# Miniprotein binders against Uncharacterized lipoprotein syc1174_c: the designs that were tried, part 32

Target 1, 342 residues: Uncharacterized lipoprotein syc1174_c, of Synechococcus sp. (p08452)
Amino acid sequence: CAVGGYAGDALPLARAIASVSDRLITHPNVMNGASLYWPLPNVAYVEGYALDRFAAGDWQLQPVHCNRIGLLLDAAIEPELRIRHQQVAEAAQATLGLSVTAAVITDAPLGVTLRQADSGSTWGTIDRPDSLLRAADQLLKAGCEAIAVIARFPDDPGAIALQDYRQGQGVDPLAGAEAVISHLIVREFQVPCAHAPALQPLPLDASISPRSAAEELGHTFLPCVLAGLSRAPRYRSATESIAESIRPESVDVVIAPETAIGGPGILHWAARGIPILAVAENRSTLDLRPVDLGVPVQHLQTHLEAVGWLAAYKAGLDPAALSPGDRRLSYLNHSVQQATSG
Below, E stands for the ipSAE of ESMFold2; O stands for the ipSAE of OpenDDE; V2 stands for 0.75 times the mean of E and O plus 0.25 times the DockQ between their complexes.

## First folded at step 24 (miniprotein)

Design NH4 (from NE3 with D39S V61T; at its last look DockQ between E and O 0.76; V2 from the best seeds 0.78)
Fold by OpenDDE base, look of step 24:
Structure NH4 (fold): chain B 342 residues (1-342), chain A 88 residues (1-88)
Amino acid sequence: as target 1 above (342 residues)
Amino acid sequence: EESLEELKKLAEEIAKKLAEELAKELGVKVEVEVFVRGSRIFILIYVTVDGKRKLYFIVVTADDPEKLAEEIKMFIEELLKELKEELE
């Protein structure tokens, strides 16, 4: 069975799901642990726009042995920091046997800026999005099959938000801009793409959250991005005849956070009659508004319950048989009371 | 209660309307794109000035239509201010 997952920053969760699934299709953010990565042979690394196009039935996923990765570097990256990223790519070739075949520096600084609004929303700019696209086009013309983007991000996008995130609170302030950068490439070129921000090294903080600690272990996020992209399925039109392709019809179950239920991708899966597991992530169910998708949704409290559900499903069980309570057979044509009076 | 898809459609309608007003006021080309990732709505505004395209974006986690509309409005107002300062 194939499982579609829109899980958050949970490599442990991806490992658990992958162990009870034939295949897991998931977003890069689930697999990206900065300097800590764990390769999973049955995981398909798929960008968010591609996931939506897949769910819609517009695209199919072509499994690969490996991709030729192009390295796209922002011209705004300082020479020393650029050399560090180059060394990571060279080390990935030498030590991991990955194929990083070409590198391009953008013809202009990408000019990424970020700020947090008082409302809690994240605002940003990309000064030169066309420079990004031109650089990607050059890599693709050189025969690259996947794009790793390294954009120069502000070192202090907002001291408070970054501090909160480093303390395991709030949301990654960079995640929005990263999603936009990857989206631009995938939308335009229909190729696997992932992003690693170029940042100056942060000062050592002994109080850092264990969740954020992986981000500080290395100079860059590039190792996990390269590992993911190296085996990322390619995106093909649904009309193409591709042997051993992954199609929407092969997806057996979708897992998503309760808060993501009702999004376009989930609606496409619901329309296909695919079982949806909505995970509350220990949020009070009282605050979660039930979204009617027109299909049955399994509401679960924890990721552990989702893994248990999948294990039961894979075993050919009704997962509800593992839940407390007596289930009695309901007769369509007889009341249970009439069967005892005869 | 509006679904995330309904909120996306609302965001697209509001953003397109306000961006068109901004485009008319400043005499620039504006393109709007809206997509959803997880529980977040992404609103992308491409502004073309003198043949150069610049991207402005907002990422919103609003689950309330009124709050969403207000956040988009504030974003466009700030964008309008910044663009006026750049064009002067």
Scores: ipSAE 0.800, ipTM 0.937, lowest interface PAE 0.4, mean pLDDT 85
Fold by ESMFold2, look of step 24:
Structure NH4 (fold): chain B 342 residues (1-342), chain A 88 residues (1-88)
Amino acid sequence: as target 1 above (342 residues)
Amino acid sequence: EESLEELKKLAEEIAKKLAEELAKELGVKVEVEVFVRGSRIFILIYVTVDGKRKLYFIVVTADDPEKLAEEIKMFIEELLKELKEELE
């Protein structure tokens, strides 16, 4: 199950999908902001590496009521900024009823660096990936079951790519480095992980997109990250005997952007023969070629159509019945009798 | 148009070959990992010098095998230049 990303918070879409689903499995970055103000009890937040392992049938998901969360702070964070994040985490625990049971400062600055290549690709570094992993290990040995990472990212208020994102154009340039960080931890330790960057406040910009402004609000994204991790399912090997687990065989429908069709996770779902809804919303569809997935992909123009498809499916209807046109029966065997002519 | 899985495999092949050439020239240990998220390909190169491991990565929007190969080559060539300066 893959859910496509849109610039900013996708809360309205996730809420709509959740309202017509028994359970929604999605990536934590899709739900930024949602957990603070509007609980979504049937949503399971699963990190991208774990989503791929789940799709492949290598992992199963264990639902939980509450995770003990460990806070992992980059040594590079300035002391005053670190205190702000500590205060936010303590406030989130007090006001949201979360369990944040331990915190660790990395033994070296992580050294996150980002650079945009001439081609528009993002190049980056993490100077001390093993310091990150050692800090995660300490939290797990202290009994934490999920990890929230706060890493110091470069400040760049004038960068063209960052400015375009703030105006609602393009993809979050920081999300690449965040995906790398969470990937490292989930691959190594098989635990739920999400991150919130540590940045200095950005200058005021009257033209900022409302979605981007919500992400930049005064403190960090940390409360949303903590709320999502608190109920994130745990990742288990598919060979373990776990009561009441979520297994790939229980997935009924996959919704993905058309641009992600053909990725390794989607290919696994296609091989299982379940419906795949490919949504083209918010782009020009000049020349889209189907990828050979072994089953027909349902191409939809909007996410609203995907919600309607799911509503019909949940009602026990064939969603194709809502389309114009006739559907005719074909006999498995056909007999033709010779007509008598005069 | 190539699938993301086919482009991922191409990226793995190219990045591993070029990173191993870099490792031989500098006398360092390298490790390569490639993964896909959405429509983007992430190429991770770990470089170990004197037991200290550093991660370099590039994020590419996949669309064309030849462009992908050129992006990876440029990235690793620049990485080689940076590492030569650091090892001096």
Scores: ipSAE 0.771, ipTM 0.931, lowest interface PAE 0.5, mean pLDDT 76
ESMFold2 (binder alone), look of step 24: mean pLDDT 79; pTM 0.740

Design NH5 (from NE3 with G38N D39G V61T; at its last look DockQ between E and O 0.75; V2 from the best seeds 0.77)
Fold by OpenDDE base, look of step 24:
Structure NH5 (fold): chain B 342 residues (1-342), chain A 88 residues (1-88)
Amino acid sequence: as target 1 above (342 residues)
Amino acid sequence: EESLEELKKLAEEIAKKLAEELAKELGVKVEVEVFVRNGRIFILIYVTVDGKRKLYFIVVTADDPEKLAEEIKMFIEELLKELKEELE
């Protein structure tokens, strides 16, 4: 059974789901715990655009033993901070046995900016998106098979959004720009890509939320990105004949936040008749009501319920058998009342 | 009740219209891309000035058509202001 997952910041959840699944296909954000990572052999690390193309049936996923990773560094990164990222990549080669085969510095600063609007929307800019794409092209021409991007993000420790996030409140203010950066590369080149922001170390805060603490344990997010990319499936056209590829037809269940229900990716799974588990616990700020997808959606309150559902399903059970309530057999051709009077 | 897909389509229509108006006003090339990630609508606006392409983006938080339209409008208005300042 393959499970598709659209959960965020949920490495414990990914571990639980992976334990009750033959394979988990999930977004990098689920697996990225900054300096804390846990390698799972049955997890496919797939970027969000690639997940949508997979769901649509345009792409198939090719499992790999390993990828040659290219390191793409923003020219805006200060020399000392660049050396720290280089040391992480070198340590990943030496200690983890990962293949980081080339590095490129962009020909111009990427110029990432971020701000939050009064509406709560996140606005941003990438000054030089073509510089990003040129650097990726160089790495791919050098034989890299996956791209790790490190962009220089603004250091705004005074930003209310960042402070709230460090207190375990709100949304990661960087997540939007990170998604855009990885999207640009995957859309253009059809290769695995993940991002780690380059930030100056934040001042020590003893009040930091345990959820955010992993981000402050190291100088960079790069270790978990490299670990994920090292075994990320490659993206191939659905028309290619690839042995042992993962195809949409192999997906048995999709798990998504309730707020993601009705998105294009979920609509593709619904159109395929795949069971969808909508989990309420990760309510994003979008209070979208349940959309009728034309297929049965199971609404669950917690991730624990989703894990329980998967465990029952894997065991060949109807998961509703684990829920309270009596289910009576319904006859199609006669009422139950007539069978007791004879 | 509008689906996330319906909101995405609406966002694309509004963003394309407003970006085209901006392009005509400033004499620049614009390209608009809209996608959904993690239940959020992303609007990307590529602006090309003197052969240089710059990317502006918004991650929308609106859950209804009226608020969505307003968020996009405010974003494009601010973009228009910034681009005018850069072109001066």
Scores: ipSAE 0.776, ipTM 0.933, lowest interface PAE 0.4, mean pLDDT 84
Fold by ESMFold2, look of step 24:
Structure NH5 (fold): chain B 342 residues (1-342), chain A 88 residues (1-88)
Amino acid sequence: as target 1 above (342 residues)
Amino acid sequence: EESLEELKKLAEEIAKKLAEELAKELGVKVEVEVFVRNGRIFILIYVTVDGKRKLYFIVVTADDPEKLAEEIKMFIEELLKELKEELE
């Protein structure tokens, strides 16, 4: 069982990792609109708060065959955009066999706003977070097991940062607010949750990066959110007795960006002695490991190296055997021993 | 050298202190939550006025303790300005 899904993951990488894993636990941003066409049956979406609770040993994961999904729609969504999202959900149910069993419109507009500070940080608001939570509660009381949130986002959220992201630079400014929304629901209710923003189609941009285009050309992000939630494992307290549970002790390897190393989740994995692969895809020189976790971290230059490492590990090999160069033995009684003929 | 966990704890300390000062100045209730996701620090400030709660947040890329403190201070200063206008 492998754990990945920190920012920067892509569907081809997730497919490659899944091909050499029994199971891949990952965040929704590793999945995009293309996952609608290329399903990944051994990939499990786990929201970031839940992933932290799993790493800490507070939660276990219960695999499911199919979740009953509830739609949570922001009252701020204008009628034509709301109908479009409703039709997408109904189409996903009809053509993919997903179970979308209830929908609720929030009792007040959520009031999502976003802007970029000069530093590049995202500032945002949610005017009515309790309206969000009340709507989620209604869906759960109606028997839903996972929640897809559709909130009205500003059409021009920090335009400079959005344009940079569309050109392949910077971070998706919407992703921060999406993470906050799902965090609120998962923290409060302990259910799988993902967010698909409601916004008008962005203007055509011939210079858009291919990764960003895949997210925009689907007209809405909802289909991949629903596909991910349909088989998302349920979050259960670690003290419950669940057959076929995924427990943190079953995780064999963690793959994360170097920028995420030293965070709370990674520290829990390091304390368990699980191999941690830190990937630095954009370095021009070898980056030194700057933080001492008290356990070794495997610093890799590319995600291809991570896939190779995992393939060797899955095959029962020492992944170091795939690296160039010789490995030398050291005697516990001597530092180095020279061998000569004679 | 600070880990993300150390920076997260520092962000909690700074944000709680500054948000508490904001709450005293405006006579409102605040709650602070900080978490790390994908190498970024999320700082959530809930402000309750007359039983209605609003959420304000900032997503930063952590670099060092001093930059983190500057970001939090600027965010809360702007929040204070906006809330003063809203309450009047």
Scores: ipSAE 0.782, ipTM 0.932, lowest interface PAE 0.4, mean pLDDT 79
ESMFold2 (binder alone), look of step 24: mean pLDDT 79; pTM 0.730

Design NH6 (from NE3 with E2P V61E; at its last read DockQ between E and O 0.86; V2 from the best seeds 0.81)
Fold by ESMFold2, look of step 24:
Structure NH6 (fold): chain B 342 residues (1-342), chain A 88 residues (1-88)
Amino acid sequence: as target 1 above (342 residues)
Amino acid sequence: EPSLEELKKLAEEIAKKLAEELAKELGVKVEVEVFVRGDRIFILIYVTVDGKRKLYFIVVEADDPEKLAEEIKMFIEELLKELKEELE
């Protein structure tokens, strides 16, 4: 009764998939500030390392009522910006009913740096990764069950790439470092974790894409991170006896971009015989070559087709019946002998 | 076209080899970790100097083994140059 997926940061898509699923398991950055006004009660927020462990059968997911969230604040955050994040967390607790039970400032600045290489790849550093881990340990010892990390990111991390992303082009230059930070914590401590970068407010730009603007609606990125962590399932070893556990065997379908198939998680799902929907999306004039050898997948052009596929599946239909064309029987006898008269 | 898992294994092989050479030349300890998120490969190199660990990483959109190998090589060459200057 769970649907796995690597859906993007499109909130309307997540809502559509959730409406035709018992449960949607999705990436932490699906949410944006607008999501606070449109709750998604059957969506489970799972960090990428944990999703890989789940796909491999090493971890199970324990649904929760409400996580006690700890705030992990980078010592590099300026006092005024730190106060803004404190106020947002307190406001979220007061107005949304979230539980934010402890906060810690790292014992050293984390020293996050980013730049674009000439190739277009992102290069980055974290000067004090062990300071991050020590702070997380303190929150866990204080009884927190999920961790929101607020690290000070450069305000201008390769400005051209950031401006391209704001205009709807290219990749979020911050997402890589965010993924590294959450990866470090989840691998070390096996707890739900998400990151909200601490940045100065971006300047007004009349030409930004609507999707990028949705990420800039508030003064910080923190509120949607907290909402996602509040109900994020806890990660447990597959050998534990947990009532009402979500196990990999309960996943009915996996949805991923065509560019992401063939990864470790997808290979595990394919080995289980679970339908894998590979979506091409946003390739109208470019013809990217799909990964052909390695994973048997159902190739779709749009996420709308994936939603239709799921709707048919949930209705108990074979989704292939919605496609044009006839399906013919194949005899296991190899061939049908023709009779002769004579 | 190779799978992301095949590209990940290639990245692990190349990064471990080059990072070990860097560690030998500089007399420092290194650790390598590689993982995949979506269609991107993350290569993490931890460098320990005087008991303090620092993390360097590169995020590559993976679609070509030769490009992947060259990007890892360039990243580690620049890391080596930067660390030599710091250790002077």
Scores: ipSAE 0.809, ipTM 0.945, lowest interface PAE 0.4, mean pLDDT 79
Fold by OpenDDE base, look of step 24:
Formats: structure tokens, sequence, C-alpha cells
Structure NH6 (fold): chain B 342 residues (1-342), chain A 88 residues (1-88)
């Protein structure tokens, strides 16, 4: 059974799902715990654009033993901070046995900027997106099979938003720009890509949320990105004959947040008749808009329920047999009432 | 209520229209891309000036069509202002 997952920052959840699945296909953000990573042998690390193309049936996923990773460094990164990222990559080769085969510095600063609008939306710019693409092209021509990007991000994208995030509130203000950077490369080159921001070390804050603490344990997010990319499946056209490839037809269940139900990727799975588990994450179901996907969706309250559902499904059970309630057999051609009068 | 796909299509229509107006006003090339990740809509606007392409983007968690339309409008208005200042 292959499980598709669209969960956010949930390495514990990914571990739980992976334990009750033959394979988990999930986005990098689920597996990225900054300096804390946990390698899972049955997890496929797949970028968001690639997940959509996979769901649409345009791409198939080729499992690999390893990828040759190219390191793409923003020219805006200060020399000392660049050396730290280089040392992480060298340590990953020496200690983890990963293949980081080439590095490129962009021909111009990428010029990433971020701001939060009054509406709560995140605005950003990439000054030199073509410089990003040129650097990726150089790595790919050198024989790299996956791209790790390190862009220089603003150290203070908005004091309030960053502070709230460090307190375990709000949304990661960087996540939007990271998704854009990886998207640009995957869309253009059809290769595995993940991003780690280059930031100056934040001052020690003893009040940091345990959820955000992993981000402050190291100088960079690069270790988890390299670990993920090292075994990320490659993206191939659906028309190619690839042995032991992962195809959409092998997906048995999709898990997504209730708020993500009705997105393009989910609609593709719904159109294929794949069971969808919508997880409310302790949000009031009253506040959730019912989305009609034209197929039955199972609405669950917690990730624990989703893991339980998967465990039952893997065991060959109807998961609703674990829920309270009496199920009566319904006859198609006889009313139940006639059997008691004889 | 509109689905996330319907909101994505709406965002694409609004962003393309406003970007075309901006392109005409400033005499620049503009390209628009819209995609969804999770529960967020990403609107990317590529502006080409003197052969240099720059990317502007907005990430919206809007679940209401009116709110979404307003957020896109505000973003494009601010972009128009910034580009005018850069071209002067």
Amino acid sequence: as target 1 above (342 residues)
Amino acid sequence: EPSLEELKKLAEEIAKKLAEELAKELGVKVEVEVFVRGDRIFILIYVTVDGKRKLYFIVVEADDPEKLAEEIKMFIEELLKELKEELE
C-alpha cells in the first residue's frame, strides 16, 4: 500500500504513517526537521510540483539507491556563512556517505525579500530567478541528479511574524519563498530539489517553542535536505518504461489536512477513485467548509485517527469496524421486517 | 462555497487581468503563474525589464473569493507602485 501525504512539519506523523504503510510518498516539509532528521527507508521525498504531476499521471517516480546532489549557493551568502554550508556538505559526504558531487555559486545574488502584508498574506521577491536556473543547469550538466538550494534570506523578515513562529504560533514566514524556489527548479528541469535557507544565527532564546527548537540546534537546515535528496525518487515521464517505478495506480490512500481538500492534487486523486482521509487537526468541523469532491471523503479529527485507519486498512479490515456503532446487514431484495413475522 | 481549485482559477483570472493592465501601463513584459500547495494559493508574477526577469509573488490563505480578489488587487497595486519608482 502506498500512502500519499500532504502533511506539514510532522516528522513524528510521517514516522507513524510509514510504520503502518508499505510506502509513504510525502513532501519535503514533512521530513525536514532542520538539524533533526530521521531517515525512513520506505518514504519517498517528493517536491510539491512533482506530487501534482504524479497525481495528474504526467510523471512517474523512479526509486533510487542514491542521487548525486548538486549544491547551489546564492552569491548573496557571506563568505563565512558559505564556508559553514560547505562544511555541512563535506561532513555529509564523510560521515553519512552521501554523494555531494558539485557546487555552484550563482552568477548574481538571488535577492530574496520577504514581507507580510496587513492581510496576513506573505509577499516576496526573487530579484534574479534566471541566475538560479542557470546555476541549476550547470549542476545538471555536471551530472548531478538532485539539487540542494541555499538562498540567502532576510534575517528579519518581520520581527513579529518570526517571533510568533519561534513561540510556536503562526506560520513559518520563510516557507512560501522556499516553496517558490524549489518549484522554479522542479518545473524547469524535472529533478528532485529542496531548499535550506541561509540565515545568520539567531540569538539564544530560552523561551523558544519545542516545535521550533530544532531549527536553532544547528547553523543550517542543509543536513536534513541532503539526507532527503540523497534517496529522493527521480521524476520521469509517465510514457517512459521504467522498471519498479511508482505510478499513481499504486497509491491506495491519500491523507491531507481538511483545509487542503479541494486542491488540484487532491482532485486528481479523487478523480482516480482513491480514498481520501481529511484530517481536521483538532479544528472545529463546524468551521470547515464541506468540499464535494464527487467521491467519498473520510473526515477524521486527529492524525492519530488517521494512523489507526491506516493500520486497520493494512490489516485488511474495514476501518469503520473499529468505530463505535452497530452495522446491520441491508438486503437489496428483502425488507428486514419480514424475517421476524415468520 | 468555492473549492480551492475554484479559488485558484479565480486567482489566475484576476492576476492575469491585472498583470496585463500593469504591463500595458508600464510597457513591460509580464507572465503570471498560479499554483496551490496545501491550503495556500501562490501567485507568481514575472516582470521583464530591459531583458532582466524579476519574480514577485504572493502567498494567500484566503478561503473567501472577495478577500482573495482584494489581496491580489492590493498586491498588484503595490507592485505597480514599486515598478514605477524603479523605472523613474
Scores: ipSAE 0.820, ipTM 0.946, lowest interface PAE 0.4, mean pLDDT 86
ESMFold2 (binder alone), look of step 24: mean pLDDT 79; pTM 0.742
ESMFold2, fold request of step 25: ipSAE 0.792, 0.803, 0.801; ipTM 0.938, 0.944, 0.939
ESMFold2 (binder alone), fold request of step 25: mean pLDDT 81, 80, 81; pTM 0.760, 0.756, 0.760
OpenDDE base, fold request of step 25: ipSAE 0.799, 0.794, 0.799; ipTM 0.944, 0.943, 0.942
ESMFold2, last read: ipSAE 0.798, 0.792, 0.797; ipTM 0.943, 0.939, 0.939
ESMFold2 (binder alone), last read: mean pLDDT 80, 81, 81; pTM 0.757, 0.759, 0.759
OpenDDE base, last read: ipSAE 0.796, 0.792, 0.801; ipTM 0.942, 0.941, 0.944

